# VHH binders against Probable sulfurtransferase, part 5

Target 1, 337 residues: Probable sulfurtransferase, of Methanocaldococcus jannaschii (q57909)
Amino acid sequence: MVEINLRELKKYANPFFLTIRKDKILVNNKRMARLSRTKMDKIEEEFGIPVIYSKTYEYVSTKVGRFINKHKIIAPRDIVIVGLSGGKDSLLLLHLLEVYRRKYGIKLIAVTVDVNIGGIRPWKEDTEGVKLIKHHCEMLNVPHIILKNDLDVVELSEILTKHSKGMEFSPCFSCSVIKRHLLGKLAKEIAENENIPYEKVKLAYGHNLDDNSDTILANIFKGERLKFMRPLTRFKYNEVDYQSFKIPLEECIIIRPMLPILERDIIKALEECGIEYYKDKDMCPYSRDRGDSVRRRCHEILEKLEEEIPNIREMVVSSALKTVEYYSKNPYGEDNL

## First folded at step 5 (VHH; framework vhh_gefurulimab)

Design s40 (from e4 with K56Y)
Fold by ESMFold2-Fast, scan of step 5:
Structure s40 (fold): chain B 337 residues (1-337), chain A 121 residues (1-121)
Amino acid sequence: as target 1 above (337 residues)
Amino acid sequence: EVQLVESGGGLVKPGGSLRLSCAASGFTLDYYAAAWFRQAPGKEREFVSAISLGGYTTYADSVKGRFTISRDNAKNSLYLQMNSLRAEDTAVYYCAAGPLYRESWTEYDYWGQGTLVTVSS
């Protein structure tokens, strides 16, 4: 493991199409990086670390790059905060965003929230999961911070459920509220300390195509509006009631660069690149439910249907997007149905 | 292995100048917030200057207009140009790095060993 001199690396490859780690180099786009087996061998010989080509990582990296450009998710000199749970999604996201420190001049900060789950702390400093997160941040040369929260997410979920209109809120939902609170507060602090507008600080979430299609189908089954996750969302200030206190949710911008990527491709890319991650079931008992029993059932339904209709998840998302676009420009209908 | 090594300290007369250097190894300094702190004998460590994650610079009131913080990406180093030095600037100077800008020394993770600056009158 050696520090890669970017000037020396440029003799062999275009580093704007590589993910650079201290222990290995991943290929984002082999052609654009101007790599051949001969050049990869020369890099390995000079720097003493492997150059790993994964067809899946290249596919994912290219698709994410196009998605970022199409939706203007990241701007030059943005500061991007990546929430890391040690799971597959956020770790792949961190690797995919590494190259934008060169392409767009962004700054990356990795953040882990040490959540209180009924007195259990799966992300406490010195746990195996957090050690793995720290290892990846060190290899990618990314600053990492741990934010500690003492509010019990199980207690919060019980309060939210009690005051709902017959809806049940899981501890995973409450956990997302606490993370949103802490990350939003951090984003605000960073913008103030850097003397830059709030729009320059982005919270990057590892939501994927499975998450989005599952959400759409779950909303249909619950009789809710067809809400779906967007590539970039601006959240206004809000508050969540917690007995005698209110939990502030600061105005922030959330981006989802991996939104068009299938979960199976995320797993395959990580495995082909030799990137170790913690499986959700091993960290928190509630992670297995995907935050909601209805969402878990929808995931299983779509997974089964993929055998017959390989692009079904893309079709579900496409249908929702096209419907919103259609009625947005034709509010009183140009249809004759 | 993360390491910061300071150099450039020495003895100088009031009104003189010194340039402190801090060489980073094991990480890319430009990806972190970085700062200079100083500690005079029998005093606590105090903030001198910082450069934030995005490059915004800040200075303690006592050094504003006299000191300039900078970093050189190519050399992976942090610098402190000290002009118009005063007897009260006498201290051991430390460079520090961390994920976020802070004026409190307790919130930086990585530290150098220090370099002595003596301004005699």
Scores: ipSAE 0.691, ipTM 0.864, lowest interface PAE 1.4, mean pLDDT 87

Design s41 (from e4 with K56H)
Fold by ESMFold2-Fast, scan of step 5:
Structure s41 (fold): chain B 337 residues (1-337), chain A 121 residues (1-121)
Amino acid sequence: as target 1 above (337 residues)
Amino acid sequence: EVQLVESGGGLVKPGGSLRLSCAASGFTLDYYAAAWFRQAPGKEREFVSAISLGGHTTYADSVKGRFTISRDNAKNSLYLQMNSLRAEDTAVYYCAAGPLYRESWTEYDYWGQGTLVTVSS
């Protein structure tokens, strides 16, 4: 790898619009960076590393930036914790948020939770997936923490299922509770150690437009409330009761910067930029959905319909948002055919 | 390659001052928490001072008011200004970096080689 001299790079481009890695330079905005193919070639010749421009990555990074600004997701000097599973969503999120260390002066920290799943530890430090996560963190100069959990999420799911009223809880549900517990506890510790308000520490999740539209449609098919994921959610302190013990969920702020981005655009951006990611099937056996679920069916339905209606996922989200806003302001309203 | 290199150690008389420097290469120190630890002859490695991810500083009770930790982002370096030195401050001083502020040395990922500070007449 080559250590890139920023003074030399400024001769060719505005580095604020570049993501500089040890093995490559990614172009976030070609026009704002003042780049042409000729200038990109000169940078490659001088520094000996490739300069990569992806129209999809530029589109994604621009859309995420506008979304962050519109919803005030990140403020200057925030500390942002990114949960890394090694999958496509969290890794692209890490790369997109790296730019904000320069733009807003945020501090960025990556966290992997080493969960106990029936004695199996897919995110144990010496696994191939975690080695890939460490590689990305090293390339981006991002501090990385591995949080180890000893509670068996399979056992926890069995406890919840046994004491529920006919409900069945998957290990994935208990896993999400444990991750939320550990990340919230870490965020609280950081806020206390930094002597800053908890609102300055954000937990960043890699949820995307597919996730949101799938959730909305699944809630409709189940006859549930029209719940959807928000760009920024404030969680109050709570506890999950597993009968013999309780798991605290600390007050925290969760942000979802990639919420307006289609899954296909995430994959295309990663591939065009040569950003390596681990496939979910290689990390956790439960993430593969080995049985039928309403949410999985909704994903398949929307994916098929997207061939006929390209913006169907955006329309689903838009409909839910407009409906909630309308009825909150007009409890009775006016109905027209 | 990631490395931390300490300098500035030496022999000083009681009541004197020294400034230790820690130069980072291969990574950006400002993106990490950083700390100074020391190990005196026949003793365990102990916490001296740290600067957190956001720049908050912490000191061991034994050095509070006498030592000052600081970071220079432009030079990618960490410093420890040591004033009013005592014989008890004699130790090998180590620079460390990691993802979070910790007082336990086992929880830091990157370490320097150490620099000897001797306070003696």
Scores: ipSAE 0.647, ipTM 0.850, lowest interface PAE 1.6, mean pLDDT 86

Design s42 (from e4 with K56T)
Fold by ESMFold2-Fast, scan of step 5:
Structure s42 (fold): chain B 337 residues (1-337), chain A 121 residues (1-121)
Amino acid sequence: as target 1 above (337 residues)
Amino acid sequence: EVQLVESGGGLVKPGGSLRLSCAASGFTLDYYAAAWFRQAPGKEREFVSAISLGGTTTYADSVKGRFTISRDNAKNSLYLQMNSLRAEDTAVYYCAAGPLYRESWTEYDYWGQGTLVTVSS
């Protein structure tokens, strides 16, 4: 409700370690922000909004910051597009990236895709979920765009399944294709309008550690290549040919800043900070869990095993990374074994 | 709580200069694309100039070389320096902000109330 004067805030704290909203301030790193209870009280008194300290939000913010630095996934003055579905992952990601407008001078754009799902539009502008997305974007001072697509993702999934020669594609898969198409097209448009290289425009996805470990295990159970999500992926231009039309997938860079974060820590951080979100099932009739039974089962298996092996999800990802790296450097194997 | 307020309009003779200001409140203008549009009586809104999200400036052919758009982040304000004014520049000038650079006025989310510029002798 209040526009924060950054110059006044600097009298009390280092704003390079705060997520700044109009209705509250979140502490990304209490020590680095140089905050004490006394200073937090002074900020609350002067600006009339609460300063929220959550150990979980601090843990997540710190881990994400180290991950961004380690893998160099965001550079100074990058333009970062965040896809918002109203779900926990993308909303937390938006909050975590807010501070980089000050630390790295990036520009943030939030994008919601209004997809057609069998005639239903869960992300239509007047829905409760989209109102919540707009509220968070307004509180964070982030520009928000709604991209409307009329192609029915259910129809698309049926077309893909018909021409798959025995495979079945879910509406969720088709939805991801449409979203990638629209976000990639927007990234290209932005790069052209700004007259900057495409490498300066990043698509930020809220994939987390659960997503990555679930994907690895599911690929194993499906007899697929041992594929996993990377912190930064460059995608070349491609076309998906659907008989009656082609869907262009523009050259783009996808980044995944929350990849090392457990799903439970994402939920806990949002709850401790009082950030409301919608579950995918509340906005979309075809949640990921309902659209991919193998992946859902893998999630359940890893959750069960986590009781016996607390770091199992990290171990699954670590094993895949080490194995791919080893065989990439030693394609002929080791002669001394 | 989002507001844009223009000022600096007035009556000026051909060949004169004016500087329009647009003060933003309730949001951080530097985080948005911003533009100036104008509307003469009985006409639709016409694009004048814009600053993109990344800071690239663009001008309509009719004002190129005469007008300069700029931002002041410390003052959360947008400016339009208008030089070598012509009778055809007479219009109500509007400040606008949105997520992306656009030349269509329908694609901007936030608007000021307008400030009148009259160029006549």
Scores: ipSAE 0.682, ipTM 0.863, lowest interface PAE 1.4, mean pLDDT 86

Design s43 (from e4 with K56I)
Fold by ESMFold2-Fast, scan of step 5:
Structure s43 (fold): chain B 337 residues (1-337), chain A 121 residues (1-121)
Amino acid sequence: as target 1 above (337 residues)
Amino acid sequence: EVQLVESGGGLVKPGGSLRLSCAASGFTLDYYAAAWFRQAPGKEREFVSAISLGGITTYADSVKGRFTISRDNAKNSLYLQMNSLRAEDTAVYYCAAGPLYRESWTEYDYWGQGTLVTVSS
């Protein structure tokens, strides 16, 4: 409810280590922000809003910050597009990126895709989920766009399935294609209008450590190439053919700043900070996953194994990355039996 | 509450100058694209000038070389410096803000109440 004057706030704290909302301030790094209980109390007294310290949010913010720096995921004056479904991952990501408007001078744009799913529009303006998204964008002072697509993703999945030999494609696959199409088209338009290279416009995805480790293990169990998600991926132009429809996928950069963060830490950070979110299944009527049963089983296996091996997800990802790095430098190797 | 408030309009002679100001409250203007539109009585709103997220400025052909758009982030304000004013510049001037640069007025989210500029002897 309050406009935070940065000049006034700087009297008490370094705003390069705070996530600033109109209704509350979240502490990204207490020490670097130069905060004490006394200073937090003074900020609350002067601005009339709470200062929320969450150990988990600080942990996540610090880890994401180091990851961004290590992999050069975000550069000064980048324009970053965050896709918001109302789910936990993208909402936490939006909060974590807010501070980079000060640290790196980036511009943030939040985007919700209003897809047509069998005549139902779960992300239509005025739905409860979209109202929640708008609320968070307003509190964070982030511009929000709703992109509407009238192509029925159920119809598209049926067309793709009919013309494939023995393959079945879910509406969720077609939904992801439509979202990628719209976000890529927007990124291209922004780059052209700003007269900057496409590399300066980043599509930020909320993929996390669970997503990456699940993907790696599933690929192993399927006997497929050891594919994994990267911190930053450069995509060339491509096209998805739905027979009567061709859906262009524009050249773009996708970044995944939360890739080293466990799903449980994402949930805990949001809960400790009092940030409401929706699960995708709560917004989408076609939430029953007919998708990758192997990937879902791998998720369950890794969750169970965490009881015996607490860092198993980190080890899975680390092993894959170290192996690729090793063999890229040593193509023939020198392994002992 | 999110608001844009224009000021600086008035009566000016042909060839004169005016500077319009637009003060933003309830949001940070630097985080948005911003634009000036104008509407003469009985006509539709027309694009005048815009400044994009990255600071690229664009002008309608009718005002290019005469008008200058600028933004002062410290004052959370948008300005339009109008020089060499003509009778056909007479209109209510509106400032607007949105997530993207657009020349269509229907694609901006936030609008001011307008300020009248009259160019006559």
Scores: ipSAE 0.687, ipTM 0.866, lowest interface PAE 1.4, mean pLDDT 87

Design s44 (from e4 with T57I)
Fold by ESMFold2-Fast, scan of step 5:
Structure s44 (fold): chain B 337 residues (1-337), chain A 121 residues (1-121)
Amino acid sequence: as target 1 above (337 residues)
Amino acid sequence: EVQLVESGGGLVKPGGSLRLSCAASGFTLDYYAAAWFRQAPGKEREFVSAISLGGKITYADSVKGRFTISRDNAKNSLYLQMNSLRAEDTAVYYCAAGPLYRESWTEYDYWGQGTLVTVSS
């Protein structure tokens, strides 16, 4: 628990390639940070905290950095809101974005939504999960906000299911709507208070490659459009109609910096760096183990097929992207017969 | 652990100037919204000035043109330059930090101990 003086740290390393915590320093790129064993030892001696090198964290950090640059996901001086659930994805995302406060001069805000799930509040203040979230925010020196909503996501999913034409909507869908509502409202408020365009305030989600490929396959199995998550999505104002009331979804920009990263690499990076996280099932009774059954089944199918086709998740996403691009340019397509 | 420490208060005559300083330790002030509030005897704590997360500077109408807020990131400090002081400016001045720009004092998480500014006669 040490406040790191950047001027002193610059004597030993390039902080544009480090993730800085009060209790440890993680190496985003050892070569670019100009780190040698001697310099790492000097940092540890001077600041009294370990410098942790993880090959997986370096791989993930590098891949995310390239992805951010390729898709222009984050611009200089952006304000980035990270939805933080205490799970592996959002926690790693927060760590990966820390360095951009130096590289791009962004501001980070971590936000936890205290959502009501059938009377259970896994993210209420002072739960063990929220204490862990607060610990990581403190270590990373990131401002943290808890947004409370009293709407029961189980009740909301039941309302949607009842008025649907035989379709079932999971509590996870309604939970996503509530989070999008609250985070979008906050993003709009920030943009207005800062007198900046709404596009300068980004909502960062921890979606990963497994999530994207699972979503694509689930949409196919449900007979839905072949839609997928993109690195940056611009949302217009909309409303979700729950019969007795409507939930506004403000105009916002959602970014997904970890979209090209496999779930297994996220877990490995966190473990190698000694970063504690809560398993989704321990936080929420409607997590992956109890959520959308089709999506969960698709995850299992792709995981099994990965044994025979190691890059299957990348191929699923690539196929969807190429198909959309092809038919956008060629509405009538070629006859493949 | 997390501390904000104010200094620079004192007694000054109307029309005089004072510079208040607020030193942060245990966190990086530049990563937070930072503000000055003041509280006169028998009054509620009122907003004076703030620097938002994005760097936007805001002043209460009563101090616009007379007070200047600034921060020095190298020194992890917040400042309030107070010019053309009036008897009505007499108060205990507090620095505060929090996740968002707010004009309500109840929405800031970190507070200094306060420094007294007295403007008389």
Scores: ipSAE 0.711, ipTM 0.867, lowest interface PAE 1.2, mean pLDDT 87

Design s45 (from e4 with T57P)
Fold by ESMFold2-Fast, scan of step 5:
Structure s45 (fold): chain B 337 residues (1-337), chain A 121 residues (1-121)
Amino acid sequence: as target 1 above (337 residues)
Amino acid sequence: EVQLVESGGGLVKPGGSLRLSCAASGFTLDYYAAAWFRQAPGKEREFVSAISLGGKPTYADSVKGRFTISRDNAKNSLYLQMNSLRAEDTAVYYCAAGPLYRESWTEYDYWGQGTLVTVSS
């Protein structure tokens, strides 16, 4: 493994447009990094590691950078917590945020939650998935924490379902609540220890364009409010009630830097860069037993429609956002059908 | 290989000064929380000072105003400037690094081998 001396690297490239690993360098923006094939070869010769140019990774990095700037979701000197499940989304997100340690002076911390799922622990420290997470964190020079949860998320989902009025809650819902509880508690602790406002500590989630468009279409099909995920969400303190006890959800900021990125581009970027990841079904046995849902059907519908309308997912999100903004400014609207 | 190597310990008279150094290799120290702990014979490791992930210095009450923790990112090193040393400062001093600022030594992942500081006449 090679420790890259940034002072030496600056002789050949602008490190504000590179993702730096111990085993390879990824190019976020070839032109802005001042890279040519000749300079890339010189870097490879001097540091003994490959410089990988992926057109898809460049596209994704550039789009995420513009999105971060447009929505001001990361500020200089922020502390950013990235939840890592071993899946493609959070892993690519970690790689994309690496450069902001230089651009914005942020601190990165990677967190894996070792959840108890009916006595099974897919994210236990010695699992193959967690070893892969640790490998990537080590290559990226990112501190990694494993948070252990002893509450059984299957038991919690059964409690919620039993006391619901005709609703069924999956273990995945309870798992999400537990992860949000632990990550929020950690963010609060960090803000207190650093003596900084809670707004300086961000929880970064790997939600993508597919997730957002699927959610919008599903809400339409269910006759629900037109809810969608935002680039930055401020959450007030809340509690999830499990009948005999409550699980606190601390005040926090959640950011979603990859929200404008298509799932297929995430996969392609990881593959072109030689970054290995685990699929959800390999990490969580319960995801394999989930039945079809409205959201899953919407994913399939939009995927098929992309063959005829390539930008359909972007159009769905754009339409929802523009409509909400329009009616916020014009409560009664205009009759201009 | 991830490694922390301490140096700068030695024998010093009460009221004297020493500067401890901790050189990190195999990782970038500035991306971690870093701390100094000490252990006197027959006692558990005691928190001395730390620089948090965000760069905030913190000191144990027993050393506040006498010790200064600092970092040199260009040299990938952590320092502890110890002034106005007292007999009770005699201990093996350890450099530690981890993801978060902690005052409990059990919560740090990386440790040096320690450097002995003896304050006596």
Scores: ipSAE 0.720, ipTM 0.872, lowest interface PAE 1.1, mean pLDDT 87

Design s46 (from e4 with A34I A35G)
Fold by ESMFold2-Fast, scan of step 5:
Structure s46 (fold): chain B 337 residues (1-337), chain A 121 residues (1-121)
Amino acid sequence: as target 1 above (337 residues)
Amino acid sequence: EVQLVESGGGLVKPGGSLRLSCAASGFTLDYYAIGWFRQAPGKEREFVSAISLGGKTTYADSVKGRFTISRDNAKNSLYLQMNSLRAEDTAVYYCAAGPLYRESWTEYDYWGQGTLVTVSS
């Protein structure tokens, strides 16, 4: 474990294209970092930690960087909150965002929500999953907060279902509502205490290309509007009304920097970089569910079609985005095929 | 592995000045909310001054206008310049780091060992 002096590191590499950990350095872009095998060896010799080059991590990091720039997802001096469950998506996201503390001068906060699930707390301090989260936060030099929720998400799920007039809400849905509530409240508190606009505090989610394409196809099969996840979403203040009580959802900005990345590339990047993570089913008893039955079927359909059409997930998302742009520019005009 | 080490305390006459230093190792101060707390004999630990994650400085009413908090990111160090010292400023001074700015000392994760400041004639 080493304390890397950026001035000393700059003698060998451009730190704006590296992910810096206490136990290893990951290469975001070898060429832009000005790295050669000789320079990587010199860094290893001087700092006593390995420099890991992963072709997949470089690919993912470069694609995410372009996506952030294209959609103006992160601005200089933003404060970015990353929710960590110990799973692959949020963990890779945290690693990918580390470099922006140098590139854009952002501040990173990692947050784990210790939810109450039928009396069980999978994210309680001293569980193996939370120890792993703490390890990665320590290695990345990222401040970590554990937010404790005392509301039973199973109980909340039952209340929501009772008052929904025919809709059923899973514990996973209730868990997501509680996490969004707590993260939104934290973002609001930070914005107010810093005396900065809400737009300066971002909630970063690890949604990926599989998630987005699954969502689009599911909406098609349900006959719903072609709703999809956007790179940056501005949420106004809202209240989730459960008749006998209300859960405030504070004004916030949600960003999704990994939205263009395939799930398989996320896994491969983590594996090539030697970054350990927990699979969802190992953290939470309800994470075995794949959402509603239609979304589950869509995931399976796209996975099978990807064998024949490797780029199918990208095409699904591209089609939806281009369609929205086209009709936005000509809402009353004659449509051409 | 993670440490904060305070220095610069000592004996000073009323009206005098002292500069306290806090050196961090094993983590980067610029990535945390950081501050100074003090504990006088027979009293609880109290907030003195802090720099939030976003860089906003805050001071306790009792020290505002007399104390100045600053940091040197290149040296990974925090400072407290104390001017116009009073007998009431006599305390052990601690530097602290945590994920968010708080006035409550219980909300900070990392602490130094403390440095004694005595103001007497």
Scores: ipSAE 0.649, ipTM 0.848, lowest interface PAE 1.5, mean pLDDT 86

Design s47 (from e4 with A34M A35G)
Fold by ESMFold2-Fast, scan of step 5:
Structure s47 (fold): chain B 337 residues (1-337), chain A 121 residues (1-121)
Amino acid sequence: as target 1 above (337 residues)
Amino acid sequence: EVQLVESGGGLVKPGGSLRLSCAASGFTLDYYAMGWFRQAPGKEREFVSAISLGGKTTYADSVKGRFTISRDNAKNSLYLQMNSLRAEDTAVYYCAAGPLYRESWTEYDYWGQGTLVTVSS
């Protein structure tokens, strides 16, 4: 296909507000890109590919950009590892982060973890989901690596449950442990190879507003601490017991650029831009539970309540954050209520 | 679609110099780790040199001090400057692109067709 370079696009638009793909050009912000219908038509005429404007995609990309800047999630020349499952969240995240190679000079690496689930490998290299992931990576010129792990996540969940009296761990939790182990190990390897501090290598996850609010509500219903996901989390070295062996969890930084975005807006943006993604329900039998039956139920509850209270998910997250901030500066409390 | 094309191979005398070029089309070299590999007749493909995403370079022990890897992002090209060539450097040289700089050829996703380098009188 034809290669489109920033210098040729600059005469029509500000290319830093565009996402350039082999088959189309996506407009991140129409006004900031200085685009009109006439200019979009001229670009299509000259380069032979469509210019797509989606109001939802513009909204999402703008909100993500502001969130990254507000929380200093990405610094210039960072190396960002994007975990790709083929699902909607991670694929949109990859497309959104691509523009930061030009804005901040970051390097992107896409990673898919080929996990063993009871002898089944949904992310094996020749599956339809992985073929779609490879298509997106090739389209965006993003290097892609597949990490294989032979530990059965079902067996691991049984062992973790046995060794933690009173707690039960799902296969989805065990899957997250294996992914964290492999991605953290890769991040450490990259930092060593590049001779840079580990803080320069970020693991980017596609967690969204639904994920965060669902997690908070589930913790309330289970009588647990109000755990919530932050835009940037620094994880210390840890270990997980596995029979006579320990699974190392390397020190790493996880970032969540899409944390303020509603799941429905992610889907709408992908659909309006013609970005294909793999439906999770076809990957493994545990995907419908969203990692936990309580969490799945909380998702349903909040989805129903959104019809009456449109900003309920944002209020749930805001309440948890404000409460933590209040007690952090007032550890003994000062209210008479 | 994605293509790497090597050039600059040829016949050279022992002690001579040669510069190999690798031109990319269909993707941007600066976004990938790049490597040079070689294969002599009847032998497996072996590592020669690599350049990482951040520009760090590494070399096989047999070529350290004699070969230099570099990239020109503006020309979307990779180079291998070969000095003090020896008969044992005779091989087909391949350009490769992948996600990480690694010494195993199986870790690279994109490959050129190769260019023959013959060192003899």
Scores: ipSAE 0.551, ipTM 0.808, lowest interface PAE 1.8, mean pLDDT 84

